# VHH binders against Transcription termination factor MTEF1, chloroplastic (MTERF1), part 16

Target 1, 262 residues: Transcription termination factor MTEF1, chloroplastic (MTERF1), of Arabidopsis thaliana (Mouse-ear cress) (q84x53)
Amino acid sequence: AGETSDTGILFREKLIYLQDLNVDPHKALRVNPSLRSAPISSVVSVETLLSSTGLSRPAVGRILDMFPDLLTSDPESEILPVLRFLSNEISISEQDIPKSISRCPRLLISSVDYQLRPALTFLKTLGFVGRDTITSRNTVLLVSNVERTLIPKIEYLEEGLGFTREEVAKMVVRSPALLTYSVDNNLVPKVEFFIEEMRGDVKELKRFPQYFSFSLERKIKPRHRLLKEHGILMPLSEMLKVSDGQFNHWLLELRLRSAERR
Short names: E, the ipSAE of ESMFold2; O, the ipSAE of OpenDDE; V2, 0.75 times the mean of E and O plus 0.25 times the DockQ between their complexes.

## First folded at step 5 (VHH)

Design x9 (from d3 with N50W Y52S S56K; framework vhh_8dlx_2)
Fold by ESMFold2-Fast, scan of step 5:
Structure x9 (fold): chain B 262 residues (1-262), chain A 121 residues (1-121)
Amino acid sequence: as target 1 above (262 residues)
Amino acid sequence: EVQLVESGGGVVQPGRSLRLSCAASGFTFDDYAMHWVRQAPGKGLEWIGWISYSGKTFYNPSLKSLVTISRDDSTNTLYLQMNSLRAEDTAIYYCARDFEGYSDYEWMDVWGKGTLVTVSS
């Protein structure tokens, strides 16, 4: 206790170590008060394990800054089981473990038994198997709570849009990001705009579930309004998959063709 | 302002090689994974591949033997090397920045305007 006081040498060494990792010590101590009394060897052991996976020192620092509770975690009982789960149950290759962790640092603070494995089991029932299995690119789905987060999204698509479970499963396998979007803040506003302003057929959302990945205010609304102004109807995929520059160039060509008819 | 600018496109004969560049500005380039994506005339977007901030690559399996993605963090530049070009490689090529952390937005949050590659005899 006394040796870890604000004036103690050991406490100052701990703060310097955190600063060298670009971890904000003030934020870390606020979020994880146990860090004040934890030995520096705790932080070093966590850093060593994460670095052994292939993560760069700056990447390790960013992870520890993001989740300061990791600084006092036991590597063997709290971190290693997650790494083993990724290797053995997800079958992520050794070279892709750093990608998985960097992409979704929350994996490291997630319970294998109470979060990751139940999520994986649920995702497998939706069709995340074989060629569509969970990879380093979509491990974020594993940290979503099944009952509070994943099931309500599936139910919204089933009940709100009149889709079958099989149809919803195909949609989320084709566009996994769909499961990361907020129902109230993302899905509902986009559905309402599609039905009410675009007069769209909901069957098109099953054919192009990537619709939900586009910004409502920056892409969907502006592009729809421009097309409507010119009396043009087109599939969602043709409307949304192109860059802003490409869409503007295409729109310019249409204006030139319209002027030729005058 | 965050910006990506592609260059190096043009007309090239079948069987030849071409290297595309993507100049990044307005953000810490070496903290982000980067993507290459293309769109052939009349077709949708096709993902080419991804490179991590540490330099590890992952490719679309249908294109893996034909392309190489690399980066030079000292010049904030992303590269796409294409070999044995075919007529079906004619497309507008885009670079894009991978998203950071949890986001309600698309997997790629910043895109360039693209550079046209035409493979013709």
Scores: ipSAE 0.000, ipTM 0.095, lowest interface PAE 18.8, mean pLDDT 81

## First folded at step 6 (VHH; from s8 with S56R; framework vhh_8dlx_2)

Design s8a (at its last look DockQ between E and O 0.05; V2 from the best seeds 0.00; counts 0 for: pae E 16.8 > 2, placed apart)
Fold by OpenDDE, look of step 6:
Structure s8a (fold): chain B 262 residues (1-262), chain A 121 residues (1-121)
Amino acid sequence: as target 1 above (262 residues)
Amino acid sequence: EVQLVESGGGVVQPGRSLRLSCAASGFTFDDYYMHWVRQAPGKGLEWIGYISYSGRTFYNPSLKSLVTISRDDSTNTLYLQMNSLRAEDTAIYYCARDWEGYSDYEWMDVWGKGTLVTVSS
């Protein structure tokens, strides 16, 4: 009777601790059943390590809530290798480690040997070296599957757009976000619209790969329609980089200038 | 695709109020601190404030009396209410996200393209 009561108390303490970290204990227990039998010290050790990187406690809590498996992870064998990888192989500064983790918490649950390092190796082949090396801003690329995610995007850019490997490499280095976009849901529709509706030159996409970062429905299409209605041609970069207010202002100015030339 | 889209900007008269919106998509909105930042013509970026994932707000002391930040997690929308607008409030207004809740721009990994607010008589 005493042992059961003690176990219950300890379990409750663990739940309270999780709640204090703003980790949903129900979700955590559901996603990570091992958490039920794990001592609170396991959770504390993970929190301690993550906090030691410079992460705020709320950030730590959110990460742990997002990935409950981390709650029972071995800090030394499962988390520390990732941190070391970021520091030693990616050369991310200590100050930027928490930024990297915050931007891409999935790093913490990724295998160095099977995911992060292979991704890095592949990315280096694309030109992510030297000044263009992976930074805290684009570590999401490290958690992308090379074969299932990165390569298909490269292939689409090559085959779909007719770019050379070298051209594609330059594009992705300039706009790393390209490698995060869905081929079917983002790249293809935008390319189709650009070619078919905008009657654009594919070369412009090479020059302005950031095109793919803009919303087709909320930005590209509406602005194009406006320009088309007024018979105005505008480079993609000029069309898309400005705020709505600036765009409208420019549109008006362009219209006025056009009228003056007539 | 992770995206922030500001809206609600325009031309307003001094003394008027304006509410800006920032629509978030492509990520778990309620996990992030959301910031408003503005840039006046010819000036640098000025941090306005943020709202935490829990709804806690922090403001630039210079602007605190004039602005209110709120969020609707059900619609993934961030708001900036501005009152008693002045000519000096003319700027492009940006929303941005960060994971930690710091006013340091380096922690803000996603930005909108901004919406222009012009305060003129």
Scores: ipSAE 0.006, ipTM 0.228, lowest interface PAE 11.4, mean pLDDT 90
Fold by ESMFold2, look of step 6:
Structure s8a (fold): chain B 262 residues (1-262), chain A 121 residues (1-121)
Amino acid sequence: as target 1 above (262 residues)
Amino acid sequence: EVQLVESGGGVVQPGRSLRLSCAASGFTFDDYYMHWVRQAPGKGLEWIGYISYSGRTFYNPSLKSLVTISRDDSTNTLYLQMNSLRAEDTAIYYCARDWEGYSDYEWMDVWGKGTLVTVSS
């Protein structure tokens, strides 16, 4: 601190460097005050490491603007371990590592020992192995805390829906997005609506877990209301996987058929 | 029970400023990342930015300097300050919460109904 602060000219050069990366330097200093005392060579070393993974300069700038704490990270002790974890323990190819980072930059600020590896170990117990292993496209699951986030979601599916642990494991391996939904604010309300208002069979949710990916207020409720108003029964997948245009077209056709039979 | 309610939308002249509010209820507001997202007529969703549970902000680079996100944990209220409004800023503005702190829409589990902002003479 203080002793390592740049002079006015060197500090301005650091700000210009950040601006050339499309990192807002005043926001970055506000978010990460340690940046003020960090030498520009340290900031450059972070950018250089990220670029060496195959990330374009604009992508590196976006990531650093999103997470300014990275600007003062030690590349060797704080960033490289994440990259090694992705390469060696997840076995993501060199080509795919920048894609994974671009998709989930939070990986770079996550502890390997306290977050990423525990999450990977837990996910493996559910069946994320072999052909179903974690890939560059779903490394976002690794940034979820096992005890506070992943386990409560699995326990709800077991206890709240009456599924066995084996059944839940197969569901989440088939549909990993289930592990991204809030219990209280997604799973519970959608299960309650499905059972109580739609009078659905819970086993259908096991077969079509994508139900939980659709907005309750913007899609599920409106489409259910329209089907109920017209006395139409439709499987969840047909109700939800089609566009609004396709849904409204099918609703009109079903109403015309009903009118013809009268 | 869990709700987000946006307010402060309306018709504004180009070049003016507008502050939107998002009132949160039914959950521990202090524990969540909060996002602003907008959708212009006939267009897809555009992420504006988020504010973390500790008050750190991150913005869509195309909108930096034009917007400021803040939160008041004592009133459970999220704010969006928008400056130098243009016709292109006409949109429905949504607030959304996110436990994990991602900027991808699939992680935002609770959304408000939105508030319409129309920038017109």
Scores: ipSAE 0.000, ipTM 0.119, lowest interface PAE 16.8, mean pLDDT 84
ESMFold2 (binder alone), look of step 6: mean pLDDT 84; pTM 0.853

## First folded at step 8 (VHH)

Design gv2 (from s1 with S56E F58S; framework vhh_8dlx_2; at its last look DockQ between E and O 0.01; V2 from the best seeds 0.00; counts 0 for: pae E 15.2 > 2, placed apart)
Fold by OpenDDE, look of step 8:
Structure gv2 (fold): chain B 262 residues (1-262), chain A 121 residues (1-121)
Amino acid sequence: as target 1 above (262 residues)
Amino acid sequence: EVQLVESGGGVVQPGRSLRLSCAASGFTFDDYAMHWVRQAPGKGLEWIGNIYYSGETSYNPSLKSLVTISRDDSTNTLYLQMNSLRAEDTAIYYCARDWEGYSDYEWMDVWGKGTLVTVSS
């Protein structure tokens, strides 16, 4: 009778602790059944490690609520390796680690051996080495599935655009965001428009991979239409790098000059 | 760099409306689904809703009547309109990018830092 009462009290304390961290205890117990039997010290140890990175308590709570499995993770064998990977293999500074984790909490639930390192290895084959290595700015690529997400994009660039592996590698290093774009929703439509409507040379996309970072509907199409109306041809980089205001101003000036010549 | 930055939070009186913004940068905004999530003091994360790249929206049924999510792809901005605010709406509000098009937290790969909304008389 005494042991049962003690276990109940301890369990309640754990729930209160979770609530204090802004972790929904019901969700946590549902998602992570092992939490029921885990001592509160397990939770505290995880919190302590995450806090030690510089994360605020609210941020820690958010992360733990998001991924309740972390509540019973072993800090030394499951969390610390991720942190070390970010620090030692990605060379993220101590100051940037908490920022990276906060921005992309999925890093903490990713296996170093089965996800992060393999992703890094693959990225290195694409030219992310030396000065072009993965940084805190591109950590999202580390949590990307190589087979399902990254490779299909590479394949499209090779097969769809007819680029060599070497050419594609150069493109993605210059524009890492290419690896975050949807093939079907972004790359394909933009390529089609460029080839069919703009009658562009695919080689220009190789030289200016940033083309894919611009909105097709908001920027590329409208600007192309305007230029076409005026019979103006210009490189993609010149067309797209300027702000809307600058572009409009330039166009206005062009119109004025044309009117003066008439 | 892929980044989300929430803004528009602050102290508001009950019954008032508030519009939050989320500025996206470093990625093609118009080909991603976006989510709003909040966390009240002492509570877990609560999903508010999302908007897909098509403009289609989904909402938490408990909040549907009180919130509207919209996006402006021309400015790479996500919005959350909240009406008839109550004390219980006090929370940190986060925007998040959807990686795979699912509403599960595990597929929200990029988060903002959040903006605090305090509803008090």
Scores: ipSAE 0.026, ipTM 0.507, lowest interface PAE 2.9, mean pLDDT 89
Fold by ESMFold2, look of step 8:
Structure gv2 (fold): chain B 262 residues (1-262), chain A 121 residues (1-121)
Amino acid sequence: as target 1 above (262 residues)
Amino acid sequence: EVQLVESGGGVVQPGRSLRLSCAASGFTFDDYAMHWVRQAPGKGLEWIGNIYYSGETSYNPSLKSLVTISRDDSTNTLYLQMNSLRAEDTAIYYCARDWEGYSDYEWMDVWGKGTLVTVSS
């Protein structure tokens, strides 16, 4: 007997199901053409697995809209191994699994053997162990390719700043977000501004790698401009770690004390 | 393992000077900026100032004329010189290592247990 997943009624049921999840059906079919022929029961089984982790239905919908290839994934062979990796090899608690997935849905489409485990192994060599181990907060590092992404960022910090591998590893463990920033669009412009405009010493970046987490246009440049206009030299941590209100208060206080002494 | 130990506190008369010391161990002292912070009875923490690993200092503007921070990297020791002490300077004085970590909501990661300074006639 002939069964079809592509009849008008069955196909419309799939589209309605996707719409109820807030998955854009046009995008989903374009990105994942196999969805057209997939039975709706297979698609529902993916939602069922994801919901079993504790994700809300709106969160599942957002994930599936972001990565429509998941709609035709085999839950047991393609998704469950990722969940087991997170719980068993990284030791993320059941409560934190949905948080980790929500923060980095790309985990679900990543190969454990070819992507996640190699990244974890590499990160451990940098010092992501013990109290500094990977948590649900920074699992995004696991979806970065070791050879094409992580190593080039480490090499830029070594070569571009003149630090040893050991020094860079310490920087990265203390500020893991360094491994998420683009070399060309984040690290290079911020190093260039620090050296050329701020006339800074690169050793300060080793001691305060959080510099790279601050917005160049919204915080670094405006605060530097104000300090330069008043002839004030200030360490990066004092310049950047305080709120805008505290920074403006300090600047005003310094100007008032200067005016009092004149 | 990482430790900061303050010393030199005690009872002093108003108008006198006092120098506090902070002995550091368990980390590479000359790689870190260091801070002095105090807490008067019943009040919150008040930042006194810091000293960068280059020797550059910055101070709370209300205290700048009364305090001097220095460091000796060869002995891993941080100092706070306080002059013209007043009763309002009675407080527990802490040294702290500048935070160099991932979280941005606490910027000092290692604290000493503090040394009490009482300014009393």
Scores: ipSAE 0.000, ipTM 0.109, lowest interface PAE 15.2, mean pLDDT 83
ESMFold2 (binder alone), look of step 8: mean pLDDT 82; pTM 0.837

Design gv3 (from s1 with D30S Y52D S56D F58Y; framework vhh_8dlx_2; at its last look DockQ between E and O 0.04; V2 from the best seeds 0.00; counts 0 for: pae E 12.0 > 2, placed apart)
Fold by ESMFold2, look of step 8:
Order: C-alpha cells, then structure tokens, then sequence
Structure gv3 (fold): chain B 262 residues (1-262), chain A 121 residues (1-121)
C-alpha cells in the first residue's frame, strides 16, 4: 500500500536515503531530474538488486553516485539484463560478478543489445571463445566501442607494426590488455622508443606484448640506460619481468666483477 | 579500499579560475598515472588530460591552453587548475586512476565520485 507520489516529507526521506549511501543528492538530481518524482521504493529496488549480486554497500553507493541515471532505472528491464548477460552469455560465476562490476561499473549503464553484445560478437571474431573467452578480468573490453576504439587498435597493430590479422588476433587473445592501450599515448611512444633508441626487433613485441604494460619513463628507459651503459644486450622479457631489486642487484654484481678484472 | 575523492567544485563566474583536488587512498599513488575527465549536461565523457608517475602531462588539444594538471605524491593528491572558465565548462569533473598510464580513459579502473562545476553569471 502506500503513496506513490512524492511529497515534501517523502522527498526529504529520499534525499536522506541517498546521503546515507554516500550519494550526493543535489548532483544526482541535476544529472537525473526524473529522480525528483521517482518513488523511493523504486530507488531502493535498484540498491536491492545491486546488493543481491554481492556488492558491498559502499560499492553500491559509489556506483550510484557515479551513474545517477541508475537511480531511476527499471531493475527488471535495464539492470537485470546486464547481470543476466554476464552470467549466461559470458558465463561469469556468481562469485565473480561483483568483481567484474566493481572493476567496470560502466557495464551497468551499457545497453546489452547496442553495446555489450556487439562488442562480444566482435571479440569472438578475434578468437575470444572457448578457453580464451572473456573473463571477469577483461569485461571492460565489452564497454569499448567497436568502431571508435577496438578496430583502430587492431588496425594499428596490423599496419603500424606490420603484423597480419591472424597474428594480431592471437596476440590480443593471449594479452587482452593490448586492446586497452591508447594508440597515441601508449603504443606509439613505446614502439618509437623500442625501435629508435633500443634498436629492437618488432617481432619481439609480438612475442612479448607485456612490454606495453611497463612504464616508459619509470622502468623501460631507466633499465635500457643502465644496460646500455654496461654494454649489455638482454631479451626484452628478461629486462622487464624481474623486480627492481633483482635487476639492480644483478647490475651491481656485474659492476663489481668488472672492477675485479682490472 | 581504493578510493578517489574530488573536491573544489562549485559555482563560479565566467572568466574566473578554479582549482580542483582529488584525494587518493588505499593504493600507492606515486605508482599510477592519473586522469581528469568531465561530463557536461547531456553530453558524453570528455577526457581532459593525464599526468604520469614521472610528472609528465598530456592534454586534450581542445583544452590544453585552459587547464593544468599537477600531482603531489607526498600528500597523494591530484590537481586540476582551470582558467578563463566559460559556461560550456559546466560539467561534473572526475579523477580516475589509470591502470599504468598508457591506456585510453576506457581502461581507467578506479573513478572518483565527481565534483560539479557550474559556470554561471
């Protein structure tokens, strides 16, 4: 039973509820004006659905504050389809669903039909199937626009680095993070440094795509400089996979041994 | 608990300047590149720029002359200085943690709640 329209007291109760969730109610009303007339029971039903996935209350509050349009979403028609997509079409376990949402809250505001499934379909053409299917760790790829984001990254790997489509597909399936790196701000600068300063063989980037995950300024450049100063040639994976402590310890031992030879 | 909290938003007159802060906790702030992103009413997300862990900054070309990003690793705080504000700069401003400073904003794994900036006379 109960009143479905908001009055002054019911509106104030809704604002207090949002504040208790650590949602800024004034920002939420500005972003989502429909919230003003929404029954508080509708807003509570959204929190209830999100909590039922195993998300903590602080995580639910953060998501709702980030995406206030969710506060007036219909749980059955707009949110539950995303959860069902993750569970049934991606086959993410119930234990892992809240982890996937926490890593990528934008999943919840993405259309299954117009964004998530088209992205999944495209990723399957690259080989994200079977044992290599999308997991809870890389569902962020599903919120990436196919034409604006995913395809340009594939095209750079093909044409910018000289790899075939088949080689690129295998490469991104083995290292899905490659599809998250900015072409202009990550791939290009690191390729330029690798080719021009390190005099590297591009085929090594195909074998060790993790290169793009390391900081150019804090790891790649400093380690290259130290190896160059000592006249040492080292495979990219050996140069970058060891901890800073192990790398520096090895260099110190080499420098001490070279001093003994004099 | 990894957390980013923006502050410093509010109502400001056109032509004025405003400085936003982002307080980080729950992770080693100095190891991460950080971004600022905004969303104007009725529009999509717009990347403002980033600052990597060496202090190098990269900006959206359309905003480059109007904004400055800085960081203070000793206080775990990211800053956005905005100058000569216009009505079209009205937006919610978010800070976000880059996975490792070499992804587009789609791979930003932790976002703040945002702070509203309204430019109005």
Amino acid sequence: as target 1 above (262 residues)
Amino acid sequence: EVQLVESGGGVVQPGRSLRLSCAASGFTFSDYAMHWVRQAPGKGLEWIGNIDYSGDTYYNPSLKSLVTISRDDSTNTLYLQMNSLRAEDTAIYYCARDWEGYSDYEWMDVWGKGTLVTVSS
Scores: ipSAE 0.000, ipTM 0.235, lowest interface PAE 12.0, mean pLDDT 83
Fold by OpenDDE, look of step 8:
Structure gv3 (fold): chain B 262 residues (1-262), chain A 121 residues (1-121)
Amino acid sequence: as target 1 above (262 residues)
Amino acid sequence: EVQLVESGGGVVQPGRSLRLSCAASGFTFSDYAMHWVRQAPGKGLEWIGNIDYSGDTYYNPSLKSLVTISRDDSTNTLYLQMNSLRAEDTAIYYCARDWEGYSDYEWMDVWGKGTLVTVSS
């Protein structure tokens, strides 16, 4: 009777601790059943390690709530290797480690040997080396599936756009976010619009891969329509790099000048 | 065609509640995690929260007490319940599809056009 009462008390204490971290204990227990029998010290040890990186307690709580399996992970054998990988192999600074983790918490639940390092190796073949190495902003590429996510994008750029491997490599290094965009929902529609509606030269996409970072519906199409109405041809970079306000102002000035000439 | 369409926005008084909807089409909605994101005037994007394919929810800690995300896979609809609205909650609200997992905006490959919520007395 005494042991059961003690176990219950300890369990309750653990739940309270999780709540204090803003981790949903019910979700955590559902996702990570081993948490039920794990001592509170396991949770504390993980929190301590994550906090030691510079993460705020709220950020730690968010991460643990997102990935409850971390609550029972071994800090030394499961979390620390990821941190070391980021620091030693990616050369992310100590200051940027917490930013990287916060931006891409999936890093913490990824295998160095089976995911992160292989991804890095692949990315290096695309030119992510030296000055163009992976940064804290692009760590999502390390957790991306090479075969399912990255390679299809490369293939589309090569086969769909007719670019060489070397050209594609230059594009993705210049615009790493290109590797995070859906082929079917982002790249294809934008390419189609560019070629069919804008009657653009595909070579311009090679020179300005950032084209794919802009909204088709909210930016590309509307601006193109306006330019078309005025009979203005403009490079993609000039068309898209300016703010909406600047673009509108520029357009207004053009209209005014046109009116003055009439 | 894959698309997301937000609705339910409008002008509301402070302290009121509002429920936004996001209608998904053109893909298997139940297979994807979904996000809510907002952008206040003159500010950057702010992540509100998400719901995964299993129905588990994750929230921005700063907004957790004020928002609830849910989904109805039978109608391909994502919801955002907002309570006790404040002037600071004025923003365009976007729903987005998650293509891989929990991360930043880079994992959101499909976005709605957004719905405007204005909180004013």
Scores: ipSAE 0.016, ipTM 0.271, lowest interface PAE 7.0, mean pLDDT 89
ESMFold2 (binder alone), look of step 8: mean pLDDT 84; pTM 0.851

Design s8b (from s8 with S103K E106S; framework vhh_8dlx_2; at its last look DockQ between E and O 0.67; V2 from the best seeds 0.00; counts 0 for: pae E 14.1 > 2)
Fold by ESMFold2, look of step 8:
Structure s8b (fold): chain B 262 residues (1-262), chain A 121 residues (1-121)
Amino acid sequence: as target 1 above (262 residues)
Amino acid sequence: EVQLVESGGGVVQPGRSLRLSCAASGFTFDDYYMHWVRQAPGKGLEWIGYISYSGSTFYNPSLKSLVTISRDDSTNTLYLQMNSLRAEDTAIYYCARDWEGYKDYSWMDVWGKGTLVTVSS
């Protein structure tokens, strides 16, 4: 068994181990050539650490196949810092750590110092503190680059809509999903429809930023068309925060009241 | 809370058909590319295909004749129809979302927990 040979018995055991994890060993070796010479104990220690968080074996396999560089990572210096960041700086419970990782595996390959903490620091300047702090449910914001992703979205809301930085900060804290939406594919079309078709006051979007969380085609447009057809004016929150059944019931009630007055 | 939940998995006989569902919540489903990805025992992730926000579909060429992806934006549900199932289609099937339409699953930011499909006699 040649220890440095890719055909040795020890190397074959490593390949079988990867296959048992549902990691494609040929892809993993192509992406991470250092895997050839890594001892299997090192690879096992990575699975052991990830499993200790409560991740299922299929989830561990998915993560390692997606990011094969993790297979040769030092758990102490490269993976544990991410886990400690989530538990200590974000205060995510032990039960929620695996959920956060499963929902956003990219956290594990993100630098705490160069990506996660800078994103957290920036988000804190917007008001993600105290009751409004980042939780296990929105850690995806932490893998967004501050300069290339987060700031452009803030700038669109400031410059494109005429809001102050302080006003935009309050909007994103009330609706954190705003920082996950594409400017071109979500924010712009919804603003255009609101201003041009609904003839709305853009300041209502400041008051109700949750507008951007609703489907343009499935909820916003259909409900607007029904209200326009019947000559009804309704605040965005009343228009959008109710189920389709409740919306249609209210619409019918209003039409009946109008008919009774005639 | 942004969430994807797959369902419809189970044990099926070879040659049969199966439809998987993925229920989306907590985000604007209409704006995302939605993907199906699977992971067979002893294999890595295999991208099945996506459906764009406009309904355009693209598939892994090796699976194109087997699968159909559709979406129902009125119920925030993604579907995978699989036909003529074979033993090698046994896998955990995941749905995932993506902002830009990448064909590289490492950039998908939200995944479901998966649903197991077993093709067995």
Scores: ipSAE 0.000, ipTM 0.360, lowest interface PAE 14.1, mean pLDDT 85
Fold by OpenDDE, look of step 8:
Structure s8b (fold): chain B 262 residues (1-262), chain A 121 residues (1-121)
Amino acid sequence: as target 1 above (262 residues)
Amino acid sequence: EVQLVESGGGVVQPGRSLRLSCAASGFTFDDYYMHWVRQAPGKGLEWIGYISYSGSTFYNPSLKSLVTISRDDSTNTLYLQMNSLRAEDTAIYYCARDWEGYKDYSWMDVWGKGTLVTVSS
């Protein structure tokens, strides 16, 4: 009777602790059943390690709520290797570690050996080395599935655009975000518009892969339409790199000049 | 630098309305799904809804009648209109970016710092 009472009390304390971290205890227990029998010290140890990276307590709470399995993870064998990987293999600074984790919490639940390192290896083959190495801004690529996510994008760029592997590699290094864009929702429509409507040379996309970072509906199409109305041909980089204000100003000037010539 | 900054939070009385803003910078805002997420004190994250790059919206069914998400791509701003606020709506409200339209928090790669909304009489 006494042991049951003590276990109940300890369990309650653990729940209170989770609540204090803004972790939903019910969700946590549902997602991570092992949490029920885990001592509170396990939770504290994980919190301590995450906090030691510079994460705020609220941020730690959000991450733990997001990934309840972390609550019973072994800090030394499951979390620390990820941190070390980021530090030693990706060369992310101590200051940027908490930023990286906050931006991509999935890093913490990813296997170094089976996900992060293989992804890195693949990315290196694309040219993500040296000054072009993965940074805290592109860590999402490390948690991307190589076969299901990254390779299909590469293949599309090769097949869809007719570029060689080497050309594609150069493109993605210049514009890593290409590997985060949906093929069907982003790349395909933009390529189609460029080729069919703009009658562009696909080689220009090779030179300006940032084309794919701009909105088709809100930037590319509207600007193209305006330029077309004025009979103006402009390189993609010139067309798209300028701010809306600059573009509008330039267009106004053009209109004024045209009116003066009439 | 890619950044999201929430604003508009504060103390409001029950039954009132509040509009939150999220200012985006450092990326092509109009190419991303934008989410609102909140976290009440002592509770986990609760997904509110998203707006797609095309302007389509999807909401948490439990909150659909009380919230409206909109965006202004000309100013790179995301909005959350909340009506008929209740005490249980007290939370930190976050905006987050997602390029694929996933409802999984783990794919929201950029978050704001959040803005606190307190509903109290």
Scores: ipSAE 0.017, ipTM 0.374, lowest interface PAE 5.6, mean pLDDT 89
ESMFold2 (binder alone), look of step 8: mean pLDDT 84; pTM 0.843

